# VHH binders against q8rxe9: the designs that were tried, part 31

Target 1, 356 residues: q8rxe9
Amino acid sequence: SVATDDTSPSVKKRVVSGVQPTGSVHLGNYLGAIKNWVALQDTYETLFIIVDHHAITLPYDTRQLGKATTDTAALYLACGIDVSKASVFVQSHVPAHVELMWLLCSSTPIGWLQKMIQFKEKSRKEGVENASVGLFTYPDLMTADILLYQSDFVPVGEDQKQHIELAREIAQRVNHLYGGKKWKKLGGRGGSLFKIPEPLIPQAGARVMSLTDGLSKMSKSAPSDQSRINLLDSKDLIVDKIKRCKTDSFAGLEFDNAERPECNNLLSIYQIVSGKKKEEVMEECKDMSWGTFKPLLADALIEHLSPIQARYQEIIAEPEYLDKILSEGADRAEELGAVTMRNMYQAMGYYQRRRY
Short names: E, the ipSAE of ESMFold2; O, the ipSAE of OpenDDE; V2, 0.75 times the mean of E and O plus 0.25 times the DockQ between their complexes.

## First folded at step 12 (VHH)

Design k2 (framework vhh_enristomig; at its last look DockQ between E and O 0.47; V2 from the best seeds 0.00; counts 0 for: pae O 2.6 > 2)
Fold by ESMFold2, look of step 12:
Parts: sequence; structure tokens; C-alpha cells
Structure k2 (fold): chain B 356 residues (1-356), chain A 123 residues (1-123)
Amino acid sequence: as target 1 above (356 residues)
Amino acid sequence: EVQLLESGGGEVQPGGSLRLSCAASGFTFSDYYISWYRQAPGKQREWVSTISDSGSTYYAESVKGRFTISRDNAKNTLYLQMSSLRAEDTAVYYCAKGSDSHASGWYSEFDYWGQGTLVTVKP
């Protein structure tokens, strides 16, 4: 009957991530980030939000947004998101995101937003062409996405850290304006209205390099599709891309030779998709020619990607199933967000609608 | 804060040359592909050239052989050397940072753009 703290159930920290509804992913995205992002569901309570509201802040094709949204959801589920561990949902299916955004905008100094937006100075001088209010205020929408769920962590790369710092500043400001004594007087628990989110700097995932230049990262910004393997590339296209990829004239294959960046990249890809140890790959491949290795690599890629592609096709073929997954994710998110919204309205002194 | 600042635009005669610069800050410049785009009056924005993080270069067919993209990672600066300029090269030129950092997130697909610099080639 010994009472100790080490017998208490632990509470998982919450991770919230936004996902742009692009509908496509390449091998570099997957191995560099998405695989590790999916794995967070095993350690944290995780919410994956497909951020369709963010996608409309620039010109877009109204005929494509819905399809891109569902394609993106299907692809991320195919990459291993387990709906028993994580919530996947569409941002616009939870109106509280925009509702909270409005409240946060009313507490956000305009000067804080001005640093976040790049403006087209010369287009303004040549006529009426302005950045939308949505583009200007999207940092508050992102902040709402994060704060609505009392998030502990937000996975971001180095180039996105400033947006998390702004979200932290807004949370601190709102806690100052409405939290503490004011919050307690209105019936609030604790001294802070919002948790202060922290960036979760991802452990560096695999650095997958371009198929046309082993010193350049694999990127959708490369003009040629030959430079990358997309997760949904057909078997024949994978074979063709590997057959045509850049190699060298050295004998044998080896890791970590600075004069052989393509060799290092292609062996690294092979190691990862085959699941073999680095030393095992070295012994297997050291005496191979490129002509022997390229088919081996292509087969390993096909074997790794085919289950993902098959799962994607199953999900896309069952739109009612996908709708159910997204609806259940949105319902869970709505329950979490409702608590935050009630607290926010109470802290701000709103008169609440009564039903008699 | 990601920031891209273009400069070096101006007015030139046909056949002339200009060198555009783009000063970058707020990200690890050497890790990213950086591109030039242009937008002529009444036209859609058009891709001009891209340089990879390793220095590999790519060009639109309309500018091949006339334009040269380069980068100086020590100075966090992108360049576009334009020669043999024609009237159809008249446009506002923008530099753009690619959004693909092997990460997912709210901004993983969001390009960052400079304010642009005007290049005018007389008819």
C-alpha cells in the first residue's frame, strides 16, 4: 500500500501539425520528415490537420482543393498514421479554428504580423493589387491551430521556427491580458489560459539527395521530375528513373566517399528502404557495378513503396471510409477545442447564450 | 524571418546586360534551391531559372544561353546575369526560396518571395 508518484498513469504531451493539401509527396519528404512525424503518434497524443484554410491565402483552383485535400489525407494515412493513436482531420471541418483566430487577431499587435509577410512592393505601385487579408493574418490562423488544442509541441524545421515564436508571443500576450487573477476571478483553473507551445525540432531524418546530383537535396523545387522519386510513381517509372540517374565511373560501391556523392546517396536509399544495416549493405554491394546495383535498388524501392501505394489506392477507392475517418477526427478535435473556446470566451467576459 | 531582397533592375537598350542580386536572410541559404521568376505586364508569373543547394543550374528555354544564375553561399546572395536582353524580357523579376525542406508543416509547400526588381528593355 505504498503511495509513490511512480505508480501514477502518465499523460502524453500533445503534438499538433499542419499539413498542406498538396496531394503529392516525394521520397525526400517521406524519409526526411513524414516517417518520423508519423512515428510521433507512438510517443505523443497527435493531431494531424490538413490545413485547407491556409491553402486559399494565395490564388488557387477551386476545382482541385477538395480532391487535393482528400488525396493528401489518403497519402498520409497510407504512410502509417494509425487512427486509434492519432486524429486526422480537415481544418475547415472544425470551425473553432477560425473562431479562435478572430479572437486572437483582436489581441495581436499589427506590427507583429508585418514582419511575417513578404509584399510585392512594385505591384502595389503599378495598380490595385494587394496581398489578401488572409495572407496577412494567416500567422494568427496558424496560432489558432496550435493554441486551440493546448498543444505542447509543434514539429517544425529551422525555416519555420519564427512562426512558432510568434504563436508563443501571442499566447503569452493573451495569458497576460486575460489570464492570472482575471482568469481565476472568472472561474478559471490555473493561472494561464493557454499552454505556451514549444517547437519540436525534428531529429534530422534521412537526407535524400537528387537523382541527378548527389550534392543537391531531393526537392520538388528541382525543375525535372527525374530528380525525385514520388511516393506514387509507378513501378515502371521508378525503374526508369533509377536507370537514368546520375552515377560515376569508380569501381565498386561505398559509403561516405566525398568524391562519390551519388554512390553515397543511392546506397543510403537502398539501406533505408531495404531495412538492412549499413555494414550489411557495404558487404553486399562493395563489388557491384552500377549495372548490377541499379536493378537491386529499383526492386527495393518498389518493394518498399508498393504497400504504401496499395493502401493509398484502397483508401481513395473507399470515399465513405475516408469521410468517416476524417469526420471522427474532426469530432474528436471539436470536443478538445470546445473546452478551449469556452475558456477563452469566459476569460474575455462574453455573455453566453442561455437555453431555458 | 525569411527575407529576400532583389536589386539591380533598371532600363536597358536591346542587346544590353544587367546583373540582378537577391540578398537572403532568415534561413540557412546554402541548404535551399533558389529561383528567379518574372512577371511581364498582363502575363502570368513565369519561371526563369533555378539553382540547387549544390550549385546545379536550370533554365527556362526562353532564356537559355542568355542568362546565368549563380549563388554565393558565403554572402547569402543569389545572382542572375542577363545578357542579350530583348523587349520580351521586360518584367518584374523575383527571387524565390523553395519551400521543400524535407519537412511537413503549415509552410512546407509555401514559397517565399522577394518584392521584385523591375527590368525594362526598350522596344
Scores: ipSAE 0.426, ipTM 0.759, lowest interface PAE 2.1, mean pLDDT 85
Fold by OpenDDE, look of step 12:
Structure k2 (fold): chain B 356 residues (1-356), chain A 123 residues (1-123)
Amino acid sequence: as target 1 above (356 residues)
Amino acid sequence: EVQLLESGGGEVQPGGSLRLSCAASGFTFSDYYISWYRQAPGKQREWVSTISDSGSTYYAESVKGRFTISRDNAKNTLYLQMSSLRAEDTAVYYCAKGSDSHASGWYSEFDYWGQGTLVTVKP
């Protein structure tokens, strides 16, 4: 009885995530999300999208959008996204996103979108009449982003939970309306048109706090740049920001003291960027003054970020390389999306174009 | 579903006061930075004020000393107390939710905006 080692390469589940083209990433984003994404590349088929269609739903600078897009892509690559493992592409480079959005809009009750917190809030203030249709429908666009690629999992923050739930509901509805026997009668395979995506919520473990307020998370929404370390900050700027960061007047350094949130934050950052164990950091730093520790932290940050910065510079210096990467990513996305679109058009009863 | 609903806008005389509110729902309000922006006719949207998840407040120079941002986490509501209003304060005021960029693959400075409320300062 020859145990046929059915080593059929277990088809990796698919993870899709996206970022708006902001052009900047801070340490909190990196340590809290990007590092985890890098790790996901080994376990999952990963697609990372620069979602520039989402960027235009709010006021933006037309002169900066292109650069922000390429910078965002470059930063992800610099942080360890591996194009041999993942597909990186720009949303607008794949027309199927908008096509699918349109189809999904036809199946989305207006009431579902009206319940979205973002829309409700916008509608109350300026009047519903002044809100853009884009702002109203961008959740359907996000749904298209996810469902186009038959995503199994979507890494999201808690703030995106509603949108993921919406995506799930829309997927279920479309499957119900057009899938199954109905689709089979139209010549399709039948069954579900979409996988129901599941959220991947990272474990709350590595929240990097503001350098100016240990009780506040590091954020781009913070008005002061001094509150955050950006991945592309110069060595001097890193040193200066750390030097000026808020600290307390207590002697020694310690973890997990509620009265010393800045201390906890800075030690945590040091722990992560140095790759040391918490116990090691405690032992090393317990008797240090801020004058001794801050330079140590700055050096550790510089050491950790230097390779990222170097790689970023390399990528930006070779625009053709980045263009090629994005083009290849888009090609792969188009291939994947084409199957979904074909199925959707068929299931919805469209007259299909014959290529001759 | 994340919702931000601005209210409290209206017409006021120069030197007057107005209090704006932003009702938030569909997310853990207390965990996010929340901001006020405004857009005057024919102008770009500009930042007005931010309050952090811990309650730290920040203001644009143009409104510093006149505007006060606050939040009530129990009510999931953001406020903007405006005093000494000027003609140049005339704008649609927007509430913006900061993104949870630490855990999200969808990186943005702000992920949700309200529809705005109009403030008109007229003699």
Scores: ipSAE 0.031, ipTM 0.491, lowest interface PAE 2.6, mean pLDDT 89
ESMFold2 (binder alone), look of step 12: mean pLDDT 80; pTM 0.808

Design k3 (framework vhh_6fv0_2; at its last look DockQ between E and O 0.04; V2 from the best seeds 0.00; counts 0 for: pae O 11.5 > 2, placed apart)
Fold by OpenDDE, look of step 12:
Structure k3 (fold): chain B 356 residues (1-356), chain A 124 residues (1-124)
Amino acid sequence: as target 1 above (356 residues)
Amino acid sequence: QVQLQESGGGLVQPGGSLRLSCAASGFTFSDYYMYWVRQAPEKGLEWVSTISDSGGSTYYKDSVKGRFTVSRDNAKNTLYLQMNSLKPEDAAQYYCAKGSDSYASGWHSEFDYRGQGTQVTVSS
C-alpha cells in the first residue's frame, strides 16, 4: 500500500490589502498595517495595492499624487515587502478595478452605502449634498479591490470593518443573483462567482494613536504634523516630536489605564518598535519619568526606522527598478482579475467580444 | 395600496416651530428609507431630508441642517419632521415620500410614492 504522499502543494490562501497614497506613510500605517503584512508573505499569497483611485474621492493635490504613489510603493518595499513573495502594484494600473466596481454598483442597494459611517463622517465637513458620488461609492470600489482577486483574507483596521462586512454582503448577493445554476445556463461553470472574504484584524495594540491626542487615531488628516511620526522623519524631527508629545501629570508609567491614553499609546509604540514583551516594558518603564522615557522612546524609534529610511533612499535612487516592480505587479494583477471579470460578464449576460 | 398622509402643517411666525407627521400604510414601513420633500410656489420639488429604514442614519438639506430633525417610529408606521427656527424661505407644501427599490440598478426615482402634502406657511 504505497502511501501516495499527496504533497500536492497546498494552494496558499490569498490576502489583499492596500493604502491610499495620501501624503507620507506615518507610524500608525506602518505599525498598524504594513509591518503585519510582512509577516503574512510567508503564509499567504499576498497582493499589496497602492489605491490611488481612493485618494481622489477627497480633495487632493494633483501635483503630488504621482509622487505620493511612488513614495508609498517605495515604502512598501523599504518596510520589508518582498517582491519575490508578494505582488505590489498601483490600483489605476489595473482597469478591472473600476470595471468590477461598476458591475458591483448594479447589485448594491443604495441603502447599504448610506449606512456607512465613514461616508457620514467624511461628508459632514462639506455637507451631504456636496459630497461627491465617488465618496459615496467608495465602499463599492473597495469591494471591487477585494473581490477582483478572489481574496480569502483582508487585513484591515477597525475603522474598515464595516466596509469589509459590506464587501461580504455584496459578494453574497452577487453570488445569489448571478451565480449557481443561472451562471451555468449561460455557459459558465456555475457555483460562486466570488469568494467571501474574511477580515484579518490586528490584535489589540496595533492601533497607534495621535501624539497630541491619545483618544484619536494617528492620522494624515490631522492638521498638525506634530501629531504623527512619519516614516521618513529625520532623527532630529523624531526627537522633537516625541519631546513635545502630549503626556499626563501622573507619576510612573502604566499600560491599559483609560485615564492615561497617551501613556498607553507611547508605551505601546515603545513595545512594538523595541520588540520587547509587554511585561518587559512594564518592568523597565514603570518608575520612569517622562523626561527619562521620551528620549528612550525616541531612540528606539530612530533605531527602528533608520533601516527603512536607508532602504527607501536606495529604492528612490533607482526609479527604473520601482517602475519594473510596479509593472510586474500590475501584470500579475491583470492576469488574476481577468478571470474574475470574464466570469462576471458571462454570469451577468453580457455579449462577449469575440477575438478574432 | 401604499398610502402616505401628512399632517402638522400650519401658519407660524418666523422663528417658530412645527412638527410634521406622516402616517404610512400599505407597505412594510420599516423596510424603506423615507423622505421629506417640499415645493414652494413657483419652485420645483426640493429634497429636505432622508431617514434610513432603521432610523440610524439621517440626512438633511444644508439650509435646514441644525434646524430640522427627521425621525421615525417604525412601530407606529409614522415619519416625523421637527422644524425649528423656521424661516420665510421654508414656506412650502411638505410631502412625505416612500423610498423606492433601494437597489442601485437601473434608472429609478429615489422614492416611488408621495403623500398629498401639508402646507407650511411662515409669515410675521
Scores: ipSAE 0.005, ipTM 0.230, lowest interface PAE 11.5, mean pLDDT 89
Fold by ESMFold2, look of step 12:
Structure k3 (fold): chain B 356 residues (1-356), chain A 124 residues (1-124)
Amino acid sequence: as target 1 above (356 residues)
Amino acid sequence: QVQLQESGGGLVQPGGSLRLSCAASGFTFSDYYMYWVRQAPEKGLEWVSTISDSGGSTYYKDSVKGRFTVSRDNAKNTLYLQMNSLKPEDAAQYYCAKGSDSYASGWHSEFDYRGQGTQVTVSS
């Protein structure tokens, strides 16, 4: 079809990234992935979607969703999103996401969804299921998030490639069913209804380990908050967490000793947040006790996080500013998506309402 | 494709023991925290235990602490739950679940990837 139009205005590719409205980000999230994902805005036109519709597919606290949504947006902005390069918006502020989801569901074989979520055999009691319809169908919602914007790339880890492959399969199926010459015969322009998205694996970030177990990665999945540094932890809390973190009884400090995973982790964090070379850190720290090193690490963490925290506080202190950013992002997204939705309805043969 | 397959359930008497297994494939098992959750009839999912990606850290619901032991064999991509001193209230369908602990997973929640479950029944 017509994918190679050299007269098009821009060659800048579009990246779409979904963001769960968790309301919090820990150091492992930031250094291990988010920093590099935000940096994609320097190369691509980037949309960051706070996916509040996805957050309701499992049990959640209705009193916290709105705050978690705005906190997440503010945190990502504080992590370096430049609104002149990227858009940040809330999924539910652009109804086209769920509108397209419905259209895609009509073209998605049920067996494709079944392979995305393992289901136990149906209960012997009639009508009892272990998952909501929302949980079962949200791969179509994710596909809509991606396809609505004619996305070229979607940042994912290796374990999420299967969702991008589903989105690609659905796009190909819709292009086959409704695109090409069929679409032109209905008065449409161009060939394909959807670009076929590609997974994007950003440059790997740091591997940041738990403060309570240097062999385990830092994770929200750990019940104890002591295991992680959150981007918004206060100075006092950072000091306390580092003071209490697991260490060992060896003299001195060193990298890359498999018997000293906590030492390796804490030195690695210090290296990263201080911006120093590995050799420089080793020369500075090799003869230190834990008692000398821990305050040094805490101070480096506080200094590194302070600009992010200051930007976050600035954003949340001015709710109208954050509302404006999200509104402009949603307006931009709605404009982009309207083209896709109009083409989909026309290609599928819908009678369109006349707007006055 | 992410797949989780539980096994090892069965019928036991109160005070008995069972060992559940969960075979994992389609992802780098050693990179992820893993969970055991359970569901009794007409009840919601209940968290039972968490184990870190390396297996170095384990966590338990208070009611099973001291009786249940979670472990993993990262070379065999297998998660285990040793259940001792079983009580009638432990009877449930048991599921293993993959954590969502990639540093930035985006769209997905942690319970999107769970197995089909294995039944544990405790009766005389």
Scores: ipSAE 0.534, ipTM 0.805, lowest interface PAE 1.7, mean pLDDT 86
ESMFold2 (binder alone), look of step 12: mean pLDDT 79; pTM 0.816

Design k4 (framework vhh_3k1k_2; at its last look DockQ between E and O 0.46; V2 from the best seeds 0.00; counts 0 for: pae O 4.6 > 2, unsure alone 64.5 < 65)
Fold by OpenDDE, look of step 12:
Structure k4 (fold): chain B 356 residues (1-356), chain A 124 residues (1-124)
Amino acid sequence: as target 1 above (356 residues)
Amino acid sequence: QVQLVESGGALVQPGGSLRLSCAASGFTFSDYYMRWYRQAPGKEREWVAGISDSGGSTYYEDSVKGRFTISRDDARNTVYLQMNSLKPEDTAVYYCAKGSDSYASGWHSEFDYWGQGTQVTVSS
């Protein structure tokens, strides 16, 4: 009895993530998200989205959105996203995102969205009454982004956990309302319409804080560009920003001291970009002055970012190449999403168009 | 679900004291750095104080040093802000915030988790 080693290629689980094209990718985005995505490509089927529909939920510059979109895509590739392993595409290039969002909205109680912390925070500036419906409903859009592709895992930071939980709840609800025997009675396969996605939380090592406030996360929304390192910053600008970054007056350098958040941040950045172990960095830097350490950090950053910058320039110099990549990515996304949409329309009882 | 609920805000006279509380749920509280922020009318939100996961280290904004004390009770999943010698300039909505996590996605990763805030008014 020859044990047929059913080596059926274990179907890779699917990972989906995305970034808004709201400006320049900074070091926090890269070290915390994109760099980790690169590692996921070998283990998972990965879809990386430029989520431009999310970008319009707040005030934005219409003249810059297109460029920001292409720049973000180029930076994905420059940072090591491999199109032979991953699909890269723009959200608006796949209409199914919005279609699914609409369907999901019908199954989302308004009370669920009213509880979203990010909405409360983002709407506070303008007043809740003046907040757009788009800003209110973008969690459903994000849910569509995830569920459209039957995602197993979603890499997210802690600030996105609530949205992932919402996505899970919506998926469960839809499965309950329309799935199972109900769907089968309508001619479908029955069972679950959506996989329940799980968060993939990266290990603590990729926290990048503001250069001007060690207690604040590095952010694009910060008014001063001095607060962040952008991936495309020139060498001189990197040096200048590091030189001017906020530091304390304590002697020596140390990790994990809450009284020295800037020190912790800068050492952490150095650790990551140098590829050294924490213990190695501690030993190397423990007796350094800021005058000695800052140049070291700057050099390490420049060295790390230089290949990314070079690759970015190559990609941007060939617009047709990028367009092709994005088109192919969108095609793949459409193919995957089409199955989900077909099932949803069927399960929800839509009269389906017969395609001849 | 992650929740932060602030309480303790009130109207007080200059020189008075208040203790704010923030009840946390939906995450492993003891593993995270916690923060207090405040936002005065017409001003940007600013950080006020931070406390390490172990509670062994605290950090304060210069304007509140010596007057405010941040503390935490991990058993109760609560972070506190003791505010003494209050000044009119301390009038603001005070927010509790969870420590920042690593960037892992970019849909809407602009800020950490925040509470609804509690109003502190210092006026004669």
Scores: ipSAE 0.037, ipTM 0.275, lowest interface PAE 4.9, mean pLDDT 89
Fold by ESMFold2, look of step 15:
Structure k4 (fold): chain B 356 residues (1-356), chain A 124 residues (1-124)
Amino acid sequence: as target 1 above (356 residues)
Amino acid sequence: QVQLVESGGALVQPGGSLRLSCAASGFTFSDYYMRWYRQAPGKEREWVAGISDSGGSTYYEDSVKGRFTISRDDARNTVYLQMNSLKPEDTAVYYCAKGSDSYASGWHSEFDYWGQGTQVTVSS
């Protein structure tokens, strides 16, 4: 009714992010993506979902999944998740994800899933009879993770782009099939059952390059652990990896020399983890030898990572505290999803249980 | 849509040489590690070789070191496997694979996209 309304409550948009239960994170993951994704909690209502159901669609170690799940949660908390602003929870602790997945699968044309890249490549080589139903339906589970919470935004990399577009198409189809007047005639509100989620590109993080090749991104997929600093590497291991990293024979240190990609990378890492301005780093380091600089870099890395490692160790040492955080996150997620599930069942015409 | 198409597989005599190619499309090829895998009859797929997104770092499984060379041509979106001193044990279907995004997080695990494969047979 009014053009401006100072009495209206502010409504934060919701961001949902899935997190694989890998149990490990390297410096490139952290500085290049995770730090900025955690920072979204300052602007948005943020849900971080440890996606253990997704992890079982590929070969995995049954003895390690639970530990990897809790280690991943502890690492993300140690990286700065504030539980007063964001929720972190385990996907399997909220049954509605799978419940909604089933309903969405029943509305998803099989041809839409058949064109997904992972399934197409597997079925071409091994035949449809050999491909798992889990791998085939994985996109519907991801769609359920997103739509269950009426999510406004989903942070994406290139690998997730196709899946986000599928989620949008499924939401539109379900809204058409079951929403509007049809839903109202069944006693519902009418209108859309799901918000149509949008991809979100967070502010770009730092480009952190391999310790063995300054022109290649730091990656878990690189075969050598020497190529990366992991967030939980010990002090001694950090020193050893920096001592052994690729350098050059030029005198002095400088940024932005195309012949010196390793020098540029190592100075850039130093700048970031020390918190110093680029000009300050240039002046401090320009006349250093590698023998002087490498211990300086290692010390800066150790000091930067030490609070994260200490926080992680505190969390892991008190599993009851971690369990409580995850349980409370799951409770909040369950409450958010319950409205969606009730509306979906009503719109699809289910006879719903009456409690007496 | 990610697509990897291997070619160059053939029948070759022991001690011979062969060059495999993998044409890539549907992604920014220069941003990704590329790998070769192989699968012999009755065995699981095994990693053979890898090359960094810069092309500056190459990696090899022990049994092929010194005999195989991986390379890439980013202008043509193509990765190659030069195979020398071939042995009957190298008989397999060879697959090209795309590595995961090094900064990617989210619902996807470290998942390789891989092609249809090309048959290499080493026998007389």
Scores: ipSAE 0.309, ipTM 0.608, lowest interface PAE 2.2, mean pLDDT 85
ESMFold2, look of step 12: ipSAE 0.307; ipTM 0.616
ESMFold2 (binder alone), look of step 12: mean pLDDT 79; pTM 0.806
ESMFold2 (binder alone), look of step 15: mean pLDDT 80; pTM 0.817
OpenDDE, look of step 15: ipSAE 0.033; ipTM 0.262

